# Designs tried in a protein design chat: VHH binders against q8rxe9. Part 39

Target 1, 356 residues: q8rxe9
Amino acid sequence: SVATDDTSPSVKKRVVSGVQPTGSVHLGNYLGAIKNWVALQDTYETLFIIVDHHAITLPYDTRQLGKATTDTAALYLACGIDVSKASVFVQSHVPAHVELMWLLCSSTPIGWLQKMIQFKEKSRKEGVENASVGLFTYPDLMTADILLYQSDFVPVGEDQKQHIELAREIAQRVNHLYGGKKWKKLGGRGGSLFKIPEPLIPQAGARVMSLTDGLSKMSKSAPSDQSRINLLDSKDLIVDKIKRCKTDSFAGLEFDNAERPECNNLLSIYQIVSGKKKEEVMEECKDMSWGTFKPLLADALIEHLSPIQARYQEIIAEPEYLDKILSEGADRAEELGAVTMRNMYQAMGYYQRRRY
Below, E stands for the ipSAE of ESMFold2; O stands for the ipSAE of OpenDDE; V2 stands for 0.75 times the mean of E and O plus 0.25 times the DockQ between their complexes.

## First folded at step 19 (VHH; framework vhh_7pa5_2)

Design l10 (at its last look DockQ between E and O 0.61; V2 from the best seeds 0.00; counts 0 for: pae O 6.7 > 2)
Fold by ESMFold2, look of step 19:
Structure l10 (fold): chain B 356 residues (1-356), chain A 124 residues (1-124)
Amino acid sequence: as target 1 above (356 residues)
Amino acid sequence: QVQLVESGGGMVQPGGSLRLSCAASGFTFSDYYMHWVRRAPGKGPEWVSTISDSGGSTYYADSVKGRFTISRDNAKNTLYLQMNSLKPEDTALYYCAKGKDSYTSGWYREHDYWGQGTQVTVSS
């Protein structure tokens, strides 16, 4: 019974981004992807969902989930989410996600889900346990997260593109089963019930390499913490890691020499964190030794990361402030979701509760 | 769909050698760190070795250092483990594992994907 929000004079497209409650970020994550995803708030109506329901589909520590959730929220806010432009909230604070998941499950052929989990079943046949129902059905939960808000775009990594493809197929199926003339006859405006979302596969951000191997990506998969700068590393630790990082024996500093991958990486990091243009960095650094450049880089890193770290500490130190941000984000999301749920229930022919 | 298929296991005498292979598909192999992990009978998983996305950095558990060599061929989407000087305590089911995406936080919880494993038995 409720029409879309076509009364807006200028309707921004909506981006919904799922955020794992991991509690940690390194420089490669940040510069390579997260910074650009946060920047989407300047162009799109943005929702950042901390997906705690998804975190329980695999073994996890019950004592740590809540803390990991709030630490993750604080870190992403510190990375530049502006609550006046974007909503940040916890998935479980908006019950409509699981309500819609159930409705979508009734329209999702079981064979579609079986194909999605085939590798995970193979991975566990001798291992720890059979795939749980939660792991089996998580593609419907992701679909609910996306469709609930009529999302236009969903930023995902390459290995989650198939989940967006499934979400698109489920949306198309639901639109066919319940939308169009059928919905109009039940009092709806007609047309599709759901927008068909598009994946937003990240265009390459800064490619940040390991501090110990300029040919390898910076990664948490590397056993050595020396290989990466974490966003929350202390000043002393940043200085020590840069002091110990791999360099070469060539004279001077330059970009884009294939024989000098460490030089290219460290100059690129310096360029980005200092905010200077490539040409400016070239002119500044061309005649430097490593002994001169390393302290310069460490200071630039510290200066760049200090505001993020300070903001993180402010947020963590005030749990009631963080809770208020998350609560207000959840309220805004709940309002949006209520429209979608009302339309979905109407289209499926449910008897609507009347509040007297 | 991510697939990892291990091969090359078998029975070997102490001091012998084996070479394990892992065929990868369903993802851009050259973008990810790769691991070998083993599970001895009645025990939990034990990390064995890691190789960076380019192959430029390799890491080993102390128990295998100097005896095992991890390598990869990004053109063939294949991971390898050369195992020399094998000991009875190396007896295990060996899995290759895909590392987590290094740059994206992801919408869903990302975890390592493991193959079905290949059995290595070092008989005394």
Scores: ipSAE 0.509, ipTM 0.810, lowest interface PAE 2.3, mean pLDDT 85
Fold by OpenDDE, look of step 19:
Structure l10 (fold): chain B 356 residues (1-356), chain A 124 residues (1-124)
Amino acid sequence: as target 1 above (356 residues)
Amino acid sequence: QVQLVESGGGMVQPGGSLRLSCAASGFTFSDYYMHWVRRAPGKGPEWVSTISDSGGSTYYADSVKGRFTISRDNAKNTLYLQMNSLKPEDTALYYCAKGKDSYTSGWYREHDYWGQGTQVTVSS
């Protein structure tokens, strides 16, 4: 009885994530989110999209969009997104996103979009009458971004929960309207046209706190750049920021003291970037002065960020390389999306083009 | 669903005071920096003040520094702006805005969420 180890390669579930082109990431974002995304590449089929069509729904600088797009892509690669494991591509490079959006729009009641809080809030600033149709409909675009690739999971922040729910509802509706027996009658396989995506809540990464306030998280929203380490900060800037960071007047260094939040934060950062165990850091640093520890921390940060920075510079200095990566990513996306689009056009009763 | 509702605006004489409030819902208020922004007639939005998630750090525009005080009550999901020594130049629609940062972001919008605004008018 030859146990045919039918190890059918367990088809990895698919994760899709997208970010607008901004080009800036700080240490908190990296340690709290990006590292987790990198880890997902081993477990899931991952697609990372630079969603530039979303960027134009608000005022933007036309002169900077292209650079922001490439910078964002380069930065994610530099942070450990592996093109051998993941597909990285620009949204506008795959026309199917907008095609699917149109199809989905036909199945989206206007009332669903009118309930979106983000639109309501954004439109109040300019007046509803002056709000763009793009701003109104971008949730359908987001839905298309997700459903085009039959995503199992979508990592999302809290502010996107409503949009994910919308995407789920739209998927269900389309499946109901066009899927199943109806689709089969039109020559299709029948069943669901879309997977219903699930939100993926990343495991709580390390919360990195502000360099100027140990009780506040590191944030881009903080007006002072001194409050955060950016991934692309120069060595000198890192040294300076750490030198000037807020510290207390207590002797020695210690973890987990509520009265010493800055100390805890800085030790935690050191622990993470050095790859040391907490106990090792405690033993090493317990008797250090701030004057001794700060340079040590700065050096550790520089050492940790240097490979990222170097990789970023390599990528950005070779536009052709990045273009190739993005092109290959787009090709993969097109292949995946083509199946979805074919099914949708068939299910919705479109006359199909015959290629001779 | 993120909701921000400003209140406390009104008409005051120069040198007067107002206290603005912003009620927040639909997100974990304590996890985000919050901002006040104002827009005067015919002018673009102007940043007024920022407060960190814990309230430990505050920031002010030079135009309001020493006169305005930003604060928050995380237990009540409320942001405040105490405005003292008001000037005619402070006349504007005042908005509270939610910070952008999320460590759990996959899909995200690179913008703050704003409320409907509350009108502040400083006139003799």
Scores: ipSAE 0.024, ipTM 0.237, lowest interface PAE 6.7, mean pLDDT 88
ESMFold2 (binder alone), look of step 19: mean pLDDT 82; pTM 0.841

Design l11 (at its last look DockQ between E and O 0.62; V2 from the best seeds 0.00; counts 0 for: pae E 2.2 > 2)
Fold by ESMFold2, look of step 19:
Structure l11 (fold): chain B 356 residues (1-356), chain A 124 residues (1-124)
Amino acid sequence: as target 1 above (356 residues)
Amino acid sequence: QVQLVESGGGMVQPGGSLRLSCAASGFTFDDYYMHWVRRAPGKGPEWVSTISDSGGSTYYADSVKGRFTISRDNAKNTLYLQMNSLKPEDTALYYCAKGSDSYTSGWYREHDYWGQGTQVTVSS
C-alpha cells in the first residue's frame, strides 16, 4: 500500500513535446518553430518524444519508419538538443505509453473521440472500412504521452488546441473517477492522479517566406523544392537555389518596402543566419545589387547550416552513439512513467505483480 | 474545430466543366497552404493541386495541368477548383485538405485535416 509522494521537490516545470518521425526539416520549420522549441530546454525540464506509434494510425511505408525515426532524432539533436538538459526518446521504447492509453480509453466516453475532427476527416477520406481502430483511439494515446510524465506544459499550435483540451478533460475525468477521496482511501498522496496539463504558446519564431514568392510562407506543403532551403541541402544546392530565387528589378536593398516582399524576405533571412543587427545589415547591403547580395546570402546560409549538418553527419555515422542517447532517454522516461503507472494501477484496484 | 466542406460536384459529360468549392472554418484560413486531392474507385488518393497561403503560388499534377485551376478567396475562407475539359478518368471523390503550418504539428502528419469530399462523375 506504499504510494509515491506526489509533492517531490522539483526545480523546473516539465514540458512534453511529440515529434513526428518525418526525417526532414526546412529552414522555415527551424527558424519559425523548432529552434524556439529546442530552446525550451534552457527553462524547463523537457522531453522530446518521437511518436512512432502515432505514425502507424494511417497507411505508411513499413520500410521507412525506422529510418525516419532515427533521422528525426538526429536532426533534432543537430538542431541543439542538449542531452544533459533534455530527454530524447522513441515512444515505442517506453511501453507505458500504450499501457496508459488502454487505461485511459476505458474511461473515455466514445462521444468525446467521435467529436475529434482528425478522426472525422480521416475516416471520411479513407472510408469506414479502411479506418483503423488506432485512428479512432489515438487521441487517448496522445493524452497518455502527456499525462504519463505529469506534464505541466505542452507546446501547441492552433491545430493542437482541441487535442490538448481533450487531454485535460480525460485527466479531470480520471481524477474524478479514481482520484481525490477515492485515492486517499487507498493510501494515495497528493489528492489527484494527474496534473492537468496547460497549453504552452511558444514565442513566435521568424517568419521565413518562400524563395519563389515573397508573399507566401516557406512550407513543406509546397510541391516545389526550389521554394525552400532544407537543413540538409548541400552547399551547391543552396547556392543554386539562391541564384534562382525570385527577386526584383529595383536598385539597392532595403527592409520593409511593401513593393519588395522578396527583398524583405531575403534580407531578413540574411540578418537571422548571419546574427547581425538589422541596422548593420541595412548599412552593409543598401547599395548592393542582387548579383553582389545573392552570393553573400548563400555563404551566410552555408555557414549557418554547416554546424547543424556536421553534427547530423556525426550522429548518423555513429549509430551506436545515437542508440545510446535514445536508450538513455527511454530509461529516464521509463523511470518517470513507472511512478505514474504504479499510482494508476493502484487507484484502479489492480493486483500488481511483485518484482524481486 | 477545423471544418472543411466541399461542394459543387455532380455528373457531367466528357469535355464539360465543374467548379468545386471548399468552405473552411475553425482555423485561420489564410495562414495555410490548401490542397485538392481525389480518390477514384478502388484507387488510393491522388494529389491534384496546391495553392499557397497568399494564393500567389499554384501547383498542379501533370494529369490535370492546363485543365484545372485552383484558387482561393481568403476574405470568404473558401478554396476553389475550376475543372475544365473533364475526362472519364477525372471521375473521383474530390477532397480539399488543409496543409500544415510552419510550426511542427507535433503528433500529426502533414494533411491531417481533409473534408468529406464531393463526388465528380464524368460519363457519357
Scores: ipSAE 0.538, ipTM 0.824, lowest interface PAE 1.8, mean pLDDT 86
Fold by OpenDDE, look of step 19:
Structure l11 (fold): chain B 356 residues (1-356), chain A 124 residues (1-124)
Amino acid sequence: as target 1 above (356 residues)
Amino acid sequence: QVQLVESGGGMVQPGGSLRLSCAASGFTFDDYYMHWVRRAPGKGPEWVSTISDSGGSTYYADSVKGRFTISRDNAKNTLYLQMNSLKPEDTALYYCAKGSDSYTSGWYREHDYWGQGTQVTVSS
């Protein structure tokens, strides 16, 4: 009785995430979030989308959108997204996103979208009459982004929970309206048209604090660039920012002192970027002055960020390479999405094009 | 669901004071920078003030510096704007906005959530 170890290769669950093309990432984002994304690539089938269709729903600079898109893509690759493990592509390069959105719109009650807080708030600000239909319908676009690829999990922040819930509801509704026996009667396989996506709450990465306030997180919302290390900061700028960062007047360096939040932050950063254990850092730095430690930290940061920066520059310097990566990503996305779209068109009773 | 509800607006004479409040819900309030933005009639939105997640850092537009004070109570999920020495030029709809910088989001939009706004009118 040869136990056919039907080790059916455990089909990796699929994770889909999207980012708007902003082109800027600081150390907090990287250490807090991007590294986690990189880690997800080993566990999940990951799709990372530059969601440029979302970008146009708000005021934007047409001259910068393209560059922002490529910069975003390059930066994520530079940070360790592996195209052999993940698909990276631009939303607009895959027409199926909008196609599916349209189909989903037909099944989305207007009342569901009217409840979306973002629309309500923006509509008030700009006047309901001036609010774009895109702003009103972008949650359906987001839903399409997720459901097109039969996503199991979607990493989302707290502010996106409502949209995930909407996506779940839409998926359930469409499955109910068109799936099952109805779909089978139309020649389909029957069953669910969409997986119901689940939110993935990533483990909290390292919280990096502001260089100017150890009690505040590093943020793009801080007006001063001195408060943050950007991933693409020059070596000189990193040195300068660290030199000018806020420190206390206490002797020595120590972790986990509530009275020394900047010290804790800077040591923590050093620990992370150096790859050292906390105990090692304590032993190494406990008797250091700020004058000694700051240069050490700067050097460690530079060393850590240099490969990322170098890779970024390589990618940007070879636009054809990036284009190829994005094209391949888009092709893969199209392949995955094609099944979904075929099923949807069939289930919804469309006359299907016969390819001769 | 993210909700921001501004209050405290009204009509005041030049030199008067108002205190705006913003009640926040539907997100972890103490994880986000918060902002005040205003829009005067016929003008685009103008940034007024920002406060860090912990409240340890505050930032102001030059036009309001020394007159306005931003604060927050994280226990109450409330943002405040104390406006002193009000000028006619301060007349605007004032919005509370949630910062967009998240450490946990694999899917993020760089758009701030804004409230409905509260009207501030400074007139003699």
Scores: ipSAE 0.424, ipTM 0.771, lowest interface PAE 1.5, mean pLDDT 90
ESMFold2 (binder alone), look of step 19: mean pLDDT 83; pTM 0.848
ESMFold2, look of step 20: ipSAE 0.441; ipTM 0.767
ESMFold2 (binder alone), look of step 20: mean pLDDT 82; pTM 0.841
OpenDDE, look of step 20: ipSAE 0.359; ipTM 0.748

Design l12 (at its last look DockQ between E and O 0.60; V2 from the best seeds 0.00; counts 0 for: pae O 3.7 > 2)
Fold by OpenDDE, look of step 19:
Structure l12 (fold): chain B 356 residues (1-356), chain A 124 residues (1-124)
Amino acid sequence: as target 1 above (356 residues)
Amino acid sequence: QVQLVESGGGMVQPGGSLRLSCAASGFTFSDYYMHWVRRAPGKGPEWVSTISDSGGSTYYADSVKGRFTISRDNAKNTLYLQMNSLKPEDTALYYCAKDSDSYTSGWYREHDYWGQGTQVTVSS
């Protein structure tokens, strides 16, 4: 009795994530978020989207959008997104996002969008009458971004929780309106048209604190660039920032002292970027002066970031390579999305084009 | 639901002082950088001041540096802006804004959440 180990390759659940073109990432973002995304690639089928259609819903520089898009893509690849494991593509390169958005808009009560906090807040700034329809409807676009690929999970922050809930509600509604027996009567397979996506709350990565305030998190909102390490900072800049970072006057170095938050932060950074155990770092650094430790930290940072920086530069220097990666990603996305779109058009009763 | 409610605005003479407050709810206040932004009639939004999540770091626009002081009480979920030596040029609608945690998750929008604003008028 040959136990046919029917190890049917357990179909990996699908994770979809999207980021607007920005091009700037600091060490806190990388260690707290991006690194986790990289880890998800081994467990899930991951799709990473540069969502440039979202970028135009607010004032933006038309001259910079393209560059910001490519920079963002390059940076994420440089941080460890693996194109052999993940699909990376630009939202505007896949027309189905907007097509699906339109279909979803037909099933979205206006009252649902009117309740969105982000719209209310943004529209207040400009006046409701001056707010763009794009700003009003972008949650449906986001919904399309997620549902097009039958996503199981969506990593989200606090600011996106409401939009994910909206996406879930829209998916449920569409399934109810057009799915099941109704869809079967139209020649479809029946059942659900969309998976209901679940929010994925990333495990609390290492909280990296400001270089100028050990009690405050590292943030791009801090006007001073001296408060943060950017991933693309030069070696000299890293050395300078670490040299000038805030430290205390206590002797020696130690972890987990509430009176020494900067010390804890800097040791923690060193631990993470060096790949050492906490105990090893403690033993190594416990008797060091700041004058000895800061250069050590800077060197460790440079060593850790150098491969990322190098990879980034390689990608940016070879536009054709990046274009190919993005094109292949878009092709994959189109393949996945085509099934969803076919089902939706069928379920909604569209006349289907026959290809001869 | 994120709520920001500004108060403390009014009319003052040049050289006068006002203290603005922003009551925050619907999120963990202590986890976010907070900002003051102002908008004068016919002008775009202008950044005024930023305070870190713990309050340990403060930042100011050059136009208000030395005159304005940003502070926060995390226990009360309240942001403050002490405005001294007010000038006619300070006349604006003042907003408190919540920072976005943009890169802490996969999906993000790079924007702040703003309140309704409180009017500050500096006039002789």
Scores: ipSAE 0.040, ipTM 0.352, lowest interface PAE 3.7, mean pLDDT 88
Fold by ESMFold2, look of step 19:
Structure l12 (fold): chain B 356 residues (1-356), chain A 124 residues (1-124)
Amino acid sequence: as target 1 above (356 residues)
Amino acid sequence: QVQLVESGGGMVQPGGSLRLSCAASGFTFSDYYMHWVRRAPGKGPEWVSTISDSGGSTYYADSVKGRFTISRDNAKNTLYLQMNSLKPEDTALYYCAKDSDSYTSGWYREHDYWGQGTQVTVSS
């Protein structure tokens, strides 16, 4: 039978976000992006998918994937995902993702995929013949992640818009091949099988700079761990990194002096993690030495991160609770996806399984 | 569309010098760390050097430290590698790579974007 979709503008729009099971996050990732990704749950119906199928498209450690998956889920929950507002689940727990991916691959011209991964293949010694089929076809899996839930928006960075454009092209092609009069003749309610998703560039978070170079962003690509605060750094390590961070020899502290990028960065971090207004921070800190300010900054960082770390440890220590959250998320996702899958199979002319 | 075009390679005698360039487009160049990576014949990729988004921090593999200098000109969207005191073991295809540290989407494994490379050959 035909599923009925509520597409009215007054209904909360749906956002789908993919999350790699990486297991680590630094302060720059968190304040610059993750905090705002989590905040989308306040405006949109949100699904956060731990994309373990995507993690196997390149070499990986089979002994670590499950742990990385649960660690990542726990970390995002600790960062503020509210299970009453959002669903968190593991991609592989909802088989429809790969079912839809297969159907989409059958409609995706090979040349479209070649364009998407060509620059990555150029980094390989032996060319395309040595890339896995999974690496080549993963854009169809991402498209399935998005289209399965009739998603309105997908959070992406500017440099990743090309992947959403491919998902839009695939959706348009599938709607053309199987939608319209063809879909209506098979009993379809509307003319389109899939909503055409739009990229969503989340409101930019704070730009957090390296602890060793106030002109360079904080990045996992800097070899020295001294350059960054990781979300799970111990209290002692945070204190030590702040003690050793680059500063200057000016008296007093101020924002927005181009000669003092470290001062601007460290005050900005303090402002954010303390929850104070910029003017309040300026008045509090204007006459401080670095020796006075660094303990204040370290304490504010510890105070901000300790609840996240404590929540993370609680979740990791309670595998039954985490399993329940992920299972309930997968159940909700499965229900949404089942409608889409039934419509897709029907539109493509599949013989439906009969339940007697 | 991210584009990275390396140039400046060629054949040089041991002890010689070359300067590699990488023209970047399709992204805000000044927002990203950049890398040089090389692939010698029959070998896998080897990290050579990294430079921060501002150019204020530079990092080198032990095999090239003191001989190679990474730099960037953010006004010209260009990355450079000055290669001095070249040795036969430096012979490789040299790639410019954009850092993959993204703050927004998590669907992709963290994988740097590379150009097609420029050949450096050091032989007598």
Scores: ipSAE 0.490, ipTM 0.789, lowest interface PAE 2.0, mean pLDDT 85
ESMFold2 (binder alone), look of step 19: mean pLDDT 82; pTM 0.831

Design l7 (at its last look DockQ between E and O 0.68; V2 from the best seeds 0.00; counts 0 for: pae E 2.04 > 2)
Fold by OpenDDE, look of step 19:
Structure l7 (fold): chain B 356 residues (1-356), chain A 124 residues (1-124)
Amino acid sequence: as target 1 above (356 residues)
Amino acid sequence: QVQLVESGGGMVQPGGSLRLSCAASGFTFSDYYMHWVRRAPGKGPEWVSTISDSGGSTWYADSVKGRFTISRDNAKNTLYLQMNSLKPEDTALYYCAKGSDSYTSGWYREHDYWGQGTQVTVSS
């Protein structure tokens, strides 16, 4: 009885995430989130989408959108997204996103979208009459983005929970309306048309605090650029920012002192970027002055960020390379999405094009 | 669901004072930078003030600096804007906005959530 170890290669669960083309990432984002994304590549089949169709639902600069898109892509690659493990592509390069959106729109009660807080709030700001249909329907687009690829998990923040719930509800509804026996009668396999996506709450990455306030997180919302290290900051700028960062007047350096939040922050940053253990950092730095430590930290930051910056520059300098990566990503996405779309068109009773 | 509800607006004479409040719900308030933005009739949105997640840092537009004070109570999930020495030019719909910077989101939109706004009218 040869136990056929049907080790069916445990099909990795699929994770889909999207980012708008912003082009800027600071150290907090990187250490707090991007590194986690990189880690997810080993556990999950990951798709990372630059969601440019979402970008146009808000006021934007047409002259900058393209650059922002490529910069975003380049930056994520530079940060360790591996195209051998993940698919990176631009949303607009895969027409199926919008196609599926349309199909989903037909199954989405208007009342569901009207309840979306973002629309309500934005509509008030601009007037309901002036709010774009895109702004109203972008949650369906997001739903399409997720469901097109039969996503198991979607990393989301608190502000996106409502949209994930909507996506789940839409998926359930479509499965109910068109799936199962109905789909089988139309020649389909039957069953569910969509997986119901689950939110993935990433493990809290390192919380990096502001360079100007150790009690506040590093943020893009801070008006001062001095409060944050951007991943693409020059060496000189990094040195200057660290030199000018807020510090206390206490002697020595120590972790976990509530009275010394800046000290804790800077040591923590040093620990992370140097790859040292906390105990090692304590031993190394405990007797240092700020004058000694700040340059050390700056150097460590520069060393850590330099490969990222270099890789970024390489990618940007070779537009054909990036284009190829994005094209390949799009091709993969298209292949994955094609199955979903075929099923949807079939289940919904469309006359299918016969390819001769 | 993220909700922001502004209150405290009204009509005041030049030189008067108002205190705006924004009640926040549906998210961990203490984790986000918060903003006040205003929109005057016929004008685009104007940034007024920002406060960090902890409240340790505040920023103001030049037009309101020295007159307005932003604060927050994280225990009450409430953002405040104390407006003193009000001018006719301060007449606007004032919005509370949630910062978009999240470390936890793999899927993020850089759009701030805004409330419905509260009307401030400064008129003699």
Scores: ipSAE 0.313, ipTM 0.713, lowest interface PAE 1.8, mean pLDDT 89
Fold by ESMFold2, look of step 19:
Structure l7 (fold): chain B 356 residues (1-356), chain A 124 residues (1-124)
Amino acid sequence: as target 1 above (356 residues)
Amino acid sequence: QVQLVESGGGMVQPGGSLRLSCAASGFTFSDYYMHWVRRAPGKGPEWVSTISDSGGSTWYADSVKGRFTISRDNAKNTLYLQMNSLKPEDTALYYCAKGSDSYTSGWYREHDYWGQGTQVTVSS
């Protein structure tokens, strides 16, 4: 109930991103999406949530979850998250996520959850009685992650649109059921309890292709690790992967020849990681053999990735520093979420705990 | 809304052939690697084959190499598995699976989306 100063500085719109604790990223992930997602911190108030609760909705290794969580945090910090602009925290360190999830579940029609493709696939394979409650209800947990912070935008890819659409529907339903005049009658301010989040379609990043097939994108779905450069690959491994990558028997190097997709890909990677203009690369490389170009590309990759790798190693070597970053992020998140939780409990008619 | 609908299964004698199809919708089919996976009675899932988003690269389990051919038609959003020289051991429920989007980070763990499957039975 504290009055606000009507001359207050404008508040940036808020972006919330969920990050699975996988512990690894390849060059295609980074250049194609993650770099641009991290850069959102320059425009928006950003929260990066390492979603360890979501990781347990499918089979996982209990011996690895903690390490994957800290490795993922370190890797995203190394990719450029600036803690003065963004909060990084672990989902399970902020209990309000699960608390709100439970409240949202009471307002979520079971049929809406049954329509989610992930649940339909699991129940079809193993029977509905063998699908975990966590898999069935994870859309409410994701919705809680988003709504808890009154998020304006959620970065998602095209194939993840279903999840944000459901979160929007749940928010609209809760606003209808508990907001407006009903909330005023309980002593609240009225109006919507939750902002309706919007998907944020990332600007297209670089399309990085496989090292073994220049017509196919770089992907962890490929069985061969030779097909990709991982952000943390050693210098020797990068050199070996580039030496072994698919090339052709044409003379010279050129962009945009449909008969030479590997050449186009490798020149494009070189252009990006070297920071040179396309014309500079063309002039530099046009008369090179593959034997001359491959070492040049490997060196450029190593030089580009070295600062990221060095930052990662610095963070991993100093667990107390990483713990401090995550703790401060969780503290900020808890402060934001407390307002939302108070309003939600009031609007649902709960007896409010008195604060003396 | 990802949908994968398999068809073309059936009963066939050893040595016979079948062609499975998978109609895909709800995503940009040409942007994704695709897989075939099978589940024999009483057994867990077994990877059969993978094809890259462009169709330029294919991979096969040793048990089917030389007998099965994976292909795709990106204009028709359709994945295929040509199965020749079928053996009783190939009897299984065959699933079409969409590969994960490796460029996307997000709330959900990257994993393959599966269709409902089509039954293949090889017996004399």
Scores: ipSAE 0.480, ipTM 0.787, lowest interface PAE 2.0, mean pLDDT 86
ESMFold2 (binder alone), look of step 19: mean pLDDT 83; pTM 0.853

